# VHH binders against p49116, part 10

Target 1, 238 residues: p49116
Amino acid sequence: EGPLLSDTHVTFKLTMPSPMPEYLNVHYICESASRLLFLSMHWARSIPAFQALGQDCNTSLVRACWNELFTLGLAQCAQVMSLSTILAAIVNHLQNSIQEDKLSGDRIKQVMEHIWKLQEFCNSMAKLDIDGYEYAYLKAIVLFSPDHPGLTSTSQIEKFQEKAQMELQDYVQKTYSEDTYRLARILVRLPALRLMSSNITEELFFTGLIGNVSIDSIIPYILKMETAEYNGQITGAS

## First folded at step 1 (VHH)

Design cA1 (framework vhh_8cml_1)
Fold by ESMFold2-Fast, scan of step 1:
Structure cA1 (fold): chain B 238 residues (1-238), chain A 124 residues (1-124)
Amino acid sequence: as target 1 above (238 residues)
Amino acid sequence: EVQLVESGGGLVQPGGSLRLSCAASGRTFSSYAMGWFRQAPGQEREFVALISWSGGSTDYSDSAKGRFTISRDNAKNTVYLQMNSLKPEDTGVYFCAAGTPDELFKYLTEYDYWGQGTQVTVSS
């Protein structure tokens, strides 16, 4: 009956490892990305509608959309993360590696194309000046996607997605009443998220994961973590 | 040194399937990332698929996504490319490559060793 998201779901605060190292390394990138991923999954778990779908459905949804949620989180937290600095350092490393003939040119090309798509997406969102409420509803729209293979309860998922779209529309019309076309400009950005490779995202941000663990394999465990354990991951405490 | 020998190529009709194998000799196979590349007559060599040393990460070219699957068996020192829904455009010589992972990004690879290739022809 009530709204899909509450004001508590608008708060999305990333705490970065400090200080940022002088030279790019996989540990710092992975730690930063892991904090964002854990924050994103904790955010999803806090939604009553998400909880109502049950654990098996929750795991399937997050496995299908984690890259989209993560990319929206990168765009939302780009300033806090100094994302442009991280991506520039990665690009510089890749360009130097090509010049020294150290890395496969074909693989580097794919990674560079992914970085350019990511930069374009983040720049587009920044240009639109997307606010915290808009980000929360965009994340809800991608989370409650009924069109992923193997999902059960697709009718209920679709209803939650439509509810998210409706509440976003109401918010935008009330808050940005003078900009009649704002909602359309925001929504046409979303298809680009599905063109981005989750494997390349994993290479760029999660190469430092201990034990050669894939994101797909850890998702069920992250979703079952208690709040204290989530906070431990965010702060680096064990 | 690692020596790579490809097999499993041949003639297949459009819509058919082939499984390519690459057998590696050498004591360090499990430390290498493995890739598949292809080259059609008059074209440059293009990337097809990559698998990390552990098998935990894979990547594919846009033309291979959804149709091809790369896998490896470290106990047998072998990497495989399962090719489904083959198209005439997939015709070419397929090369297996072994490379050293980059220290910053373990999935990025410098390809040090190459096989001689196996011919794949998709035609009626």
Scores: ipSAE 0.015, ipTM 0.288, lowest interface PAE 6.6, mean pLDDT 84

Design cA10 (framework vhh_8cml_1)
Fold by ESMFold2-Fast, scan of step 1:
Structure cA10 (fold): chain B 238 residues (1-238), chain A 121 residues (1-121)
Amino acid sequence: as target 1 above (238 residues)
Amino acid sequence: EVQLVESGGGLVQPGGSLRLSCAASGRTFSSYAMGWFRQAPGQEREFVALISWSGGSTDYSDSAKGRFTISRDNAKNTVYLQMNSLKPEDTGVYFCAADLTFYKSGNYDYWGQGTQVTVSS
């Protein structure tokens, strides 16, 4: 019928806990990451097609793909976040912690590999100069993934994913008409998101969450937040 | 992994100056926030100055503001405390401390052995 995404879904403005402290710490990183996660979930819940799938399907879908959405958000907001500075500090911390017995060498290797993959992904997106419309449609393709286990309404989810792919194609062909292979270059980046561990993302960015809670456990609550509650979370004011 | 060694302490007259140095061993010195603390005989250890990992942010105790300057040279893996207008109450053992302010709440995990500063005649 109408388009899957409107111009309102292209707007993706991360409000950082600014200014960035030079004493980088787990609380600043967690606050920044939490704001990005909240923004990403608010973005998803604002899509009429997403709402039409129903509450249970919405929760299952976001639980399955939050790490992919979050990683796309990190790439899109890398400059605003000074993400390269954050990742460099994490790497330096891990290298100095190598002989502490509370974190195994195998785990440090997994975390370092994850950071390298994240840096590569963000650098590839930056080199392609992915615009706001392209990011919105890439997020929609990831969100409407019908292949996660346990999903209901998979045929409808697949239709929304196909619609996202078609609208992205139309946009790229019209906007970058002289670059015939741009869409292929963009889409080939997406499989890498499935190789990123959600457990490692959670450990790197969300260690400072109050209480020992998982992202999986808080997703249903975030998705049900009213607009005023969401605005209060990201601004500290109603 | 990180070893901190202080130097530059000594005896100085009131109104004099001293420059303390803290040499850090390790490849990733620039990832740490560095602090200076002091302890006088019979007193608790107190905060003196702090410098961020990049050197762009500093903080000082009320007694140090305007008299002391903390700085760092990441190429030399060294942090400095320039102490001017020294007073007898500045007497104490000065400790260099490092913290990974990234995964830790600002607790200092690495400490030097200390260097003695005495301000008297």
Scores: ipSAE 0.012, ipTM 0.148, lowest interface PAE 9.3, mean pLDDT 81

Design cA11 (framework vhh_8cml_1)
Fold by ESMFold2-Fast, scan of step 1:
Structure cA11 (fold): chain B 238 residues (1-238), chain A 123 residues (1-123)
Amino acid sequence: as target 1 above (238 residues)
Amino acid sequence: EVQLVESGGGLVQPGGSLRLSCAASGRTFSSYAMGWFRQAPGQEREFVALISWSGGSTDYSDSAKGRFTISRDNAKNTVYLQMNSLKPEDTGVYFCAAHPEYLSYLDKQYDYWGQGTQVTVSS
């Protein structure tokens, strides 16, 4: 009956660790990425349609799509994060590792190809000047994907995805009435998200020097966090 | 500010039980959130259980639910993990960790760690 998303779901504000170090390090990158991941998961759990699917389905959906949500978040928050600077620092580190023969050249090429694809995706979204409403609905389309293996309630998930698509179409037609092909240009960007490796995303953004835990293993617990705990994670309060 | 020491690990047969203890030094223990994490050979460190400073909030990994119980005794500066119906898949080094301000499911958010205690479930 109501819209799938409310105005509260359009608001997506990333609070970065402060201050940004003069030279980027693994700690700053991981903390920044973690805040974005937690913000993305908190965003998803706040959607009534998502809550209605139940805990097991919620966990399965986010496990299947967290990398796509995270990548959309990187594109949306690229300026706030200084993402181009982060990616340049990672590339510089990888190039130095090749020169020192510390890592396989083939592995480094694979990782650099992933960074290039990520940068191309973010640049394409920037060129399209994707707004906050469009990002919210793109995230909803990705979240309510019925085609991941092992999902239950696929008919209900598909209905929510279709609702997201319809509401995005209505928004774009009203707001960008002069650009007949805008929706098609936006939607054709989404398949690229599934070509990006979640394992490489974890290695680039979530690896710590001491502790290491997979994103897949923590997703159920992040989704159950109380609001104060979520706020602590996304603002760095502690 | 907090030093953690685990105990209670050992060898147990499938279906058996173990009680792990984590003793903390420091007068601020009662304000800390506590977590248990484990690392199996060749695997990443994974979340097992957490408990709030008051003991009023607990949560568990899906593999631990119904089998493991986390508890704490702030008067004794100790957190416990009671492990029942142990499976070979539970084998690993178990670590306790303390966070001064809030509950966390991420091992990288914890500043204070014990050295770990080995749990081996084998026949």
Scores: ipSAE 0.000, ipTM 0.115, lowest interface PAE 21.6, mean pLDDT 81

Design cA12 (framework vhh_8cml_1)
Fold by ESMFold2-Fast, scan of step 1:
Structure cA12 (fold): chain B 238 residues (1-238), chain A 122 residues (1-122)
Amino acid sequence: as target 1 above (238 residues)
Amino acid sequence: EVQLVESGGGLVQPGGSLRLSCAASGRTFSSYAMGWFRQAPGQEREFVALISWSGGSTDYSDSAKGRFTISRDNAKNTVYLQMNSLKPEDTGVYFCAVDEGYFGSLDSYDYWGQGTQVTVSS
């Protein structure tokens, strides 16, 4: 059949909340992160291969990999988000919170270690100068992971992952023909995504969620949103 | 939905005492700092007192130091403000707020109650 991804799947444009507050706060960070999460899920839904797996499989895949997709999105959109500024503000607040005993020392240490891992990942991707096509295929490789517990249709998922890998290889070899080891350098970055805690990501970026809701609980609803409703969420329109 | 319900306000004479309570419902707040703020008619909200998640650290405005004591019961998701030696300038609506954030500023407080009225007058 045709390619797994089309040119429309390479386009990944985050629209930030406006206006930017004078001082960063948890609501602005949460709104920004929510927009990135919604954009990431809409991106996944637009892939014909993903649609072909059916709603139950789609929900299971996204629940298993949302943190990996979100982290890749943070790296890809780091400049648009001013991610370094957001992380610096969080670090400064955490350091002040140690002195004020607002959070336990062990918890602050875990969060600081997670921020360091996130910074290292984003810096490595920036240093490699990962382009939009490469990000699209890396997200597809992560999305079509057949090795998560509890998945059905694992053979079909594996075939889509292999197709993503083959198309990434073809792209890199054609576009970066002089850099023989580029594909290997890119692919060895992916295991680090699975070492990052989804619970800590949720605390860092989604603390401003109103009510007793988790990312896991909202995923099925986001995936079922109509296009107009989804567009309202990512632009802040009612 | 997250709700904060303040209680314990009332009319008191100068030099009197009041104990305010703030009960949280919905999302668990025992892991977060909690604060008391007040607002007099026609004025902006003013910081009064703060207590860390563990209760091991407290902070007070200059006007509250030596007169007010903040405490918490994490099992009940409740924070208290014991107010002694009340003055007419302490008059205002007292609000409870949860600091879920990493920023420690007024804007880091995400959830606000409706407040409880404290009036200090003879």
Scores: ipSAE 0.013, ipTM 0.219, lowest interface PAE 8.3, mean pLDDT 82

Design cA2 (framework vhh_8cml_1)
Fold by ESMFold2-Fast, scan of step 1:
Structure cA2 (fold): chain B 238 residues (1-238), chain A 123 residues (1-123)
Amino acid sequence: as target 1 above (238 residues)
Amino acid sequence: EVQLVESGGGLVQPGGSLRLSCAASGRTFSSYAMGWFRQAPGQEREFVALISWSGGSTDYSDSAKGRFTISRDNAKNTVYLQMNSLKPEDTGVYFCAARDLYSGYYPSEYDYWGQGTQVTVSS
């Protein structure tokens, strides 16, 4: 009936831990990434259509797409995060590890390839100058993906995805009326998100988490948090 | 800032199995990538297996693939190496190792080491 997203769903404000340390470490990177992940989950939870699918479906959807949402969030918040500085520090750490040995490990190559794919994605989004409304709809398209294995209620999920696509089209055609092909340029960026390994994202950004905890294991907990707890995680304020 | 203690080594017949444990003490075990290395008499220390902090990523040496399984329990601060179909060539001192941030394939990449546990595969 109503629009899928409201103006409140366009607001996406990441508050970084302060101050940035002189030397980047696992704790700072993990804290920053965790804040972005919590912000992304809180954003998803605030969508009425998402709430209407029910808790079990909500958990399954977010478990399937958290890496895509997180990567879109990295692109959207790249300047606030100083993401280029974080990635440069990670690359420097990996290169120093390689330099200690004459032969390179297969895992280091996989991680470097992941970082290069992430940089390319963020650069492409920056070049397109994706705005806050466009990011909100891209996140909605990713969230309401009916094609993940094991999902139920796929017909309703598909309808919400189509609604997100239609509202994005309307917004882009109205706001960027002189750029006939802008929507196509934006949408062709999305398949790249599924080429990004969630395991490597977890290793790069969440290695500082305590306990035998995967991201998909904490998702049900995050989705059940009260608004005050979410706000505490994403703002760093008391 | 972690101390590692291996256990579970011993004497076993060819074709047998052993489960090695590596107990970590100190701070922030869950942020470390972990590896198992072995050293045979008169040989250099060689890579056996690795596991990322979350357990989401593992890898093995060619000789270990299909026979060994690395796992971790971050709640117990412990890494395991399940060794099946053991061969005389697997004989050596097995070391648990920890490094910050990323998994590694080479001994020089690891910051913290246990004292080792002896594995002997012999009749």
Scores: ipSAE 0.000, ipTM 0.171, lowest interface PAE 12.5, mean pLDDT 82

Design cA3 (framework vhh_8cml_1)
Fold by ESMFold2-Fast, scan of step 1:
Formats: C-alpha cells, structure tokens, sequence
Structure cA3 (fold): chain B 238 residues (1-238), chain A 124 residues (1-124)
C-alpha cells in the first residue's frame, strides 16, 4: 500500500485574522487559535488511514490528542501567529495581577509554568529547524497514539503509528543524512506534549468561545464540517 | 493602579435611555476587562455587563440583554453602558469594575477594582 502521508499533507498554511491588533483581546486570540484548531482537524481528516478507522474512532483520537496537535501547530505557526508577542502580553498581564495580590497564586503559577513550557517547546523546535515534512509526521505519530484510554481498534492505530515512525525515519535519514542524531533529538521532544494541560490551553487560547463551550464538546462537530469550509481555512484564498 | 470614576446617572422616565461612562486612570487600562454592576436599595450587588480588554467580547445579564450595550474606547480609557427601554426595576447605584484576570475565565463577581457608583433612578 502507499505511504501514510502524501505531499499534500505537508502543506499547513495558517491564515491570520487581519493584522495583529495594537491591543490584544480575547476575541483575536480565540479566532486565531480556532483557525489553527480547524486547520489541524482538517489536516487529520484528509489522511486516508484516519478516515478508514471510522467516525467514532476518529472522534475519540482527536479528543484525546487535540492539545498535542494544537501545540505542534503553535510551534509550526509561531512566527505567523507572533506567538511570542501574544504570550509576552499575557505574562505581563498576569505579573501585574500578582503584584496587586488580587489573584490566586496557585492558578497564576500553573498558567505561568504552562506558558514557560510552551515557549521552551517552541524554541526547541525552532532550534532544530523542524521542516514541514517532519511536522506532518510528528502530528501523525501523535494522532495515531494507541495508548489513550477507551480507544477501540488499538491494533490498527498502533500499525498506523509505526508506519508514521518508519516514514519519518526514512525521510530524516534521506534528507539530513549527515546528522546521525537528528531523529532521536526530534522524537525526544514528543513526551513533553503530554505534560501540557489541555485545561490551561483552553483558558489561554479559547476563553472567547461563544456559549462557553469546551473544545471536547465541539470536536465532533468540527470533524463533520464540510470540506469547502476547511478549504477556506487552509488556502486563505476565495 | 486603576482608579474608576462613573458618570451619566440621573433621573429618567420609564422607557427612557441613559448612557453611563466610566473614566479609568492608570497605565494598564487596556489590560483590564471592564464590567458594570448595580445595587438596588436593600439588595446585593448584581452583575449587569462585561467587556473584554479590547472590546472584542461582551456578556450581559439576562435582565440587560437586548436593552443595554457595553462598549469601550481604549484610547480614551473609558467604558460605556448604553441603557435603553429603562424600567423602574433598573433603579439602583451602578458601579464600574475592572478585572485584571478576565483572560482566565474570571467569575463576574471576582473584580479587582471598583468605582464609587452613580445613581440611576427610573420613575415617572
């Protein structure tokens, strides 16, 4: 059978909502994050192996890994999003609040630690100069994780993950033949994604969602979205 | 860090309109979510409306929805509450409040700074 991913799966183009405003707001951050989430889920849906698992399995997989996919997307799109500027503004906001003894120190510490871990992850990926093919395969490894509780078809999911790992290895060895340790340096970054709280990600990036909905609740609806709607997010054209 | 001063209150007939203003002083106005609360005679302070730091997101109490509009002008460090179709039940002292932690899904009653209030009286 053919490869798990094709060249079309390497294309990952985030279209930002107008220029970044002078004064950051929950709406702009939420709109930007929602576009990235939509792009990430459309990317997953476009994989024939993913489609073959069926709708219920697809929903369970994305519910389990959306935070990992989203974080990889943040790293890949950090420059386009001006992510460092967004995070710096949030940090400044939180530090001013701490100074005035108005917020729970515990919650602020959790959020600050999450921001630091996110910045470190994005910096490590930037230093490794992870390319589009590598990001595509890292997302596939995360997506086809057989170890989430409650999954069915775990044998098939594991085979798809192994295929993603093998194809990443082939790509890295062929493209970066002089860097013997590159694959190991890339793969050792993945466990850190599991340590980032999805609840804190929701607070930072999705606070502006209308109707106070959770990401978990909207995932089934986004996965059922028409292809035309997703194409608008991917290309940013007509 | 932030001082809030309300204005625009007064006596108005049922069905009338008023626009409240809240002038903020302090370096970090654009970092704060702003809210309006009111307190009727003999009652506890209740939430009326909320606006995010840039004005991109708003929320209203059930009693305010469709009648009141909250807005802000960050260049002027001012937040507004346009009140239409006023009822006697809207009578009370209206307080402007600033919430620095709005980005973290702060409850409407968890506000950091409060103004002194402005009286709104709806009667014939």
Amino acid sequence: as target 1 above (238 residues)
Amino acid sequence: EVQLVESGGGLVQPGGSLRLSCAASGRTFSSYAMGWFRQAPGQEREFVALISWSGGSTDYSDSAKGRFTISRDNAKNTVYLQMNSLKPEDTGVYFCAADFKSYLLTKPDEYDYWGQGTQVTVSS
Scores: ipSAE 0.013, ipTM 0.174, lowest interface PAE 8.8, mean pLDDT 81

Design cA4 (framework vhh_8cml_1)
Fold by ESMFold2-Fast, scan of step 1:
Structure cA4 (fold): chain B 238 residues (1-238), chain A 122 residues (1-122)
Amino acid sequence: as target 1 above (238 residues)
Amino acid sequence: EVQLVESGGGLVQPGGSLRLSCAASGRTFSSYAMGWFRQAPGQEREFVALISWSGGSTDYSDSAKGRFTISRDNAKNTVYLQMNSLKPEDTGVYFCAAQRGLYFSSTDYDYWGQGTQVTVSS
């Protein structure tokens, strides 16, 4: 059988809303995040192996891993998004919220720890200079995770994950042949994705913009969208 | 856009329980974080509990932790506050508020209810 991913799956281009606001703007943050989420889901549904698993399995996999895919997308697109600027604005706003007694110190601490973990993850990926091929395979590894509760077809999912791992290994060994331990340094970053709360990600990046439903509830809808509707969401053109 | 109506207040003895409800009208209920605040006579409104727009995250004031539980039903456009082990200090008017999750400021509260009276006395 052919490779799990083709060159078309390496392309991952985020189009940002324009102009960038001078001050914290929740609408801008949420629109930017929504474009990244739709781009990530469009990327996943374009994989033939993913399509082969069928609608119900596809929905279950993306519901289980959307936060990991989104976080990898944030790291990959950090420069395009000016993510450091967005996170700094959020931090300043949260500090002000403590002073106005709007949120407890415990909640602010949890959210600040989440932001710190996110920054650390993105910095680690930037330090390693993770390329587009590596990001594509890391996303495939988290997408094809057979260990989520309630999954069917776990043997097939495991085979696709192993194929992703093997193809990543082959790529890294050929492309970065002088760096014997690069693959190990990359893979030890992945467990951190599961320590990040999807609930906190949802509040930080998706408050008020994705309408009257949670991300979990819109996933089946997004996966069924026509190509034109995807294009509208990832460019903001509709 | 959102209009809020509280219910479920009343008179209870110390150690008793009450469940407050806040019914919301408008399409955007499920996109707002929801909070409960209270105001004792002669005091300013104080934070009690918060629930995120998805219901996945909650936060409580120190006085509410371990005694109160906030929940929501987005299908019914309703947020709840289950209050257990009530104390005389919990007496006040309880208000429901709609807000932008973690992005709070004084100007971020778009909607407030009119309040429901909770009285804890022997």
Scores: ipSAE 0.034, ipTM 0.357, lowest interface PAE 4.6, mean pLDDT 84
Fold by OpenDDE, second read of step 2:
Parts: C-alpha cells; structure tokens; sequence
Structure cA4 (fold): chain B 238 residues (1-238), chain A 122 residues (1-122)
C-alpha cells in the first residue's frame, strides 16, 4: 500500500472572508471559523484511507474528532486568521457579559479557561515551529483515532493511525535529523486537544450559525458536499 | 474599559508636520476601529480619519485627504496620525477614539482620549 498522505494533503490554505470588516464582529468570526471547519473536513475527505472507511464510519469519525481537527487548524492558521485578535475580541465580549450579569461565574470560568487552553495550545505549536507536513500527519493521527465510542472498523482505523504515526516519524527523522526528540515533543501536545470542550468551542466560534444548528448535525452535509459547492459556500456565504 | 492617551501635539509652523500617537490600554485594542477627531475653539468636534481594526481600511475627511495618514500598530496598541502640510485651520485639540461599530460620528465611539493640542501658527 502507498503512503497514507501525499504532498497534496500537506497544503492547507485557509481563505479568509472578504472584504474584511471595519471592526471585528461575530459574523466575521463565525464565517472564518466555518471556512476553517469546511477546509478541515474536506481535507479529511481527500484522504484515500478516509474514503475507504465508508460514509457512516467517516461521519462518526469526524463527529468524534472535529473539535481536535478544528483546533489544530486554528493553530496552523493562527496568523492568517489573526487568532489572537479574535480571541481577544471574544474575551472582551465575555467581560461585557459579566458586567451585565448574563453569565454565571462558573460558566465564565469554564469559558475563560477554554480560551486560555486554546491560546496556550496554539502558542505552544508556534513555539515548536510545526511545519505543514507535521500538521498534516498530526491531523491524520487525530482523525484516525480508534478510541472514540461508537466507531466501526476500529481495527482499520487503528492501522491508519499507525501508518500516520510511522510516516510522521520518518518525516521528522529525515527533515529534522539533528533534533532527536522532536517527534516526542510534537506528539506530547496531542493530549491537550482532548482536554478542550467541543461545546465551548462551538459556542465561541459558531454562535452565528443559523438557528439551532449544531456542528454535529452539519458534519454529514459537509462531508457530502461537492468541491464546487464547497467553493461556492466559502466564497458566497458572506 | 479602554483608556486612550494622545501624544505628539505641539506648535508647528504652516507647512510643517506632526505625528500624533494614541496609546490604548488593555489587550483588546485590535478589536476596535480607531479614529481621530479634532475640535477647534468655538467649533464642534469634527471627524479627521479612521482605520479599521486590522488596518486594512482607512478613511479621511476632505480636509485631511492627501495630507494626513492614519495607521496603527496592534502589537503596540497604538494608532498614529501623520499630519503633513499643516495649515492654521488645522489648529485644535485632536482626540483619539475607539469603537466596535461602523458609526464614525463623535457620539458613537465607545472610548475617547483627553486630546492633544495642535497649534499651527507662523
């Protein structure tokens, strides 16, 4: 069997909404996040191994790991997204909400801690200077996680994850031969992703979604979306 | 709450240049559109220039166009106004303002500085 990932899977280019607003607003944040989500999902879909799992398994897999994929995407696209600015805006909004007594103290604490975790994770990834290949493999490792409840074909998923890990190891060894422990440093960051609440992420970035639509509910639709439709969605939705 | 502090004002001769700075407190500076206003003695406060949160968009009053340039450094939490070819009619107190909206009137900004005096005189 060929490699799990090819050079085509390394490319991960996020296009931000245009035009940029005069001020940072909820719509801009939501649209940016949506584009990243779509990009992440379609990236997964572009992997032959992912396709081989079938639609049902694919859907379940993405439902289980979308927050982690999204977060890796945030880290990878932090500069182009101006993530620090976005997060600052969100924090400011929360502070206003606090002043207006709209949120409980416990909820505020949870949300603020989540934002902190996001910031720290992204900063840590930046400090490690993770490259496009490493991100691609990390996303693959996260995607092909067999330890989520309710998954089918767990043996096959595990094989794909192992393959991703092996390819990452080979890449790091080849590219960063002088840094013997780089692989370990990279992999130890993954547990942080599991500590992040998908619900809070959804509330922070996707509050502008129409109605009571959840990320969970739209994942099947995103995965079935044609490339042309996808392109239309990301360019025409604003 | 965001505090704004203007600096760089002073006395300058006609045709001269000044660079105003406005330093913002807090970590949310990059979330705000920033503007410069001025008020001459006995006159109402008037719009001079604005810049979007990202710095990608700017606008100027007719009197400022071609002579003034607004810019910002989000890493420094600072907005600038480069004023060239100054005229006596540019004399006044210059105010920095911050807003989260698209209303660039003197009444719609969330935060204002105390102002810095600019005097253009021979």
Amino acid sequence: as target 1 above (238 residues)
Amino acid sequence: EVQLVESGGGLVQPGGSLRLSCAASGRTFSSYAMGWFRQAPGQEREFVALISWSGGSTDYSDSAKGRFTISRDNAKNTVYLQMNSLKPEDTGVYFCAAQRGLYFSSTDYDYWGQGTQVTVSS
Scores: ipSAE 0.016, ipTM 0.321, lowest interface PAE 7.9, mean pLDDT 87

Design cA5 (framework vhh_8cml_1)
Fold by ESMFold2-Fast, scan of step 1:
Structure cA5 (fold): chain B 238 residues (1-238), chain A 122 residues (1-122)
Amino acid sequence: as target 1 above (238 residues)
Amino acid sequence: EVQLVESGGGLVQPGGSLRLSCAASGRTFSSYAMGWFRQAPGQEREFVALISWSGGSTDYSDSAKGRFTISRDNAKNTVYLQMNSLKPEDTGVYFCAAKLGYTFSESEYKYWGQGTQVTVSS
């Protein structure tokens, strides 16, 4: 019966690996991205409404929307991540690989287009000056998306999405009362998240994963982690 | 620590088809991107096709595009190269290679098979 999100759900603090290497590499980028992904999943699993849907539904929802959550996280944490520097390193690595192998331009255009779409999205969010409350509710809206194929509790998921939309509207109207169209400007940014390929995100940010792992395969494990185990992962503690 | 063994090569008439297989051993096959390379008689080794560790991304050389399809089955630790509309210019030894990381450079491939011969002639 209370709010969908509490003030604790507004807090989203990414701890970067330290020290930053003299030259960015696949392992540092992967570690940084993994910390953001872990933070995003821990954020989702802490929501009482999310827990109420049950473990199987939770896994299905996060598998369907992890790329949208991750991209929102990249935008929110762009400053602390030095995201522009990471993207420049990825582009440099990709261009050097292409030049050596004389590969077709079509795949390169596809990957570069993805990077440009990501940059455009992050720049749009920065230009709108999206605050922590707005990010929390946008994440909730994408998390509680009832329209993904194969979901079983769609009516309950839709109810939680509507609650997220209502609470975002209430927040924006109270906080930015003189900006009548702010909510509309924010919400029209969301469809762009679904145009970004989760497979290309995996290749760009998670290429350094070692072992028999994919994002789909690790999602259930992350969602089951105890808080102490999760804190060890997010902070890089032993 | 991955070992690769190619199979499926042979003699085919122009316009024919072959499917190459690369069987991998090792616990971490699913963490490696897999590529196919070939070396024609008297030529340098050249890139043919690449598939990412997740299977979500593929890329092809201009000569392979539209004719060849790379795929993988991580449950079977196997990568495949389906070759259609074969031409005499496709003749060569085909190598399977594994790499960790996002790059197309041959120098980034850590593990290589011994190759399988493909001959396209009348």
Scores: ipSAE 0.000, ipTM 0.169, lowest interface PAE 11.5, mean pLDDT 82

Design cA6 (framework vhh_8cml_1)
Fold by ESMFold2-Fast, scan of step 1:
Structure cA6 (fold): chain B 238 residues (1-238), chain A 123 residues (1-123)
Amino acid sequence: as target 1 above (238 residues)
Amino acid sequence: EVQLVESGGGLVQPGGSLRLSCAASGRTFSSYAMGWFRQAPGQEREFVALISWSGGSTDYSDSAKGRFTISRDNAKNTVYLQMNSLKPEDTGVYFCATDYSGSYLFTHPSDYWGQGTQVTVSS
């Protein structure tokens, strides 16, 4: 059995939509976030170990962890996205909504706390100067999480997670040999991802989706479409 | 996301009264201001009334002031419009919305607009 990830899995390049508008709107934020989500799911599908688990398991894993993958993607692509500018615009809107009594103070507080947790996470990753290999392995550790409720094949998922952890350790020890505690500092950041609400992430970044479309509802279709594209087949997309 | 269902419309004579209800599904109803709007055939949608998330502030169109009262029950996820002294000019389809001005967090009309309930005021 070869390595869990290859050099091709380290490449993670987000292409932003048309130049950022002078005044941010939910459509631009949603398009940017959707591109990141699609890139993240395409990345996951490209992993042979992930493909080997089968379609049903793949769907269950991504439904369980898409918010963690997306948040890691936000941290990795924060500069490309101008994430600080997007979050500042949202904060300004929420503060104005408090003054105008348009949204409840409790709801605004929940959303603001989520934004602050997201900012803290992104800042901590930036301070640690996490590289592309480290991000790839952290995403793999998150993806192959055996402890989500309702999962099947948990023993195989756990083996892939352990393999990701071992390969990350090997990489860090060889690349950052002088920094004995770097791996520990990186890994203690991961539990914070599970404290962030997927419902609030969806409200902040994906409100521009048309109709009753939720992230949970589109995941199986995106995974099926991209798997067919990866195999050189056209399945089409609605 | 929120789904809205209006009810309580009907046929009434001038001077009569109707109470409209808007039932919302979803966990965020009590976090947002709610409004009532109306549209007559071939005309633009018109603002009628607005109530803040807490129910502490209300606003009315000039045509609704003194005749209509907006209220909400956050425990039941419902907003109401009590319409008194109805006139033929009040005829139209009445819609509820989570934020007609367009909340930053809701941009597509279908995310915060109901299907409407018909109010007809005629003799």
Scores: ipSAE 0.013, ipTM 0.292, lowest interface PAE 8.2, mean pLDDT 81

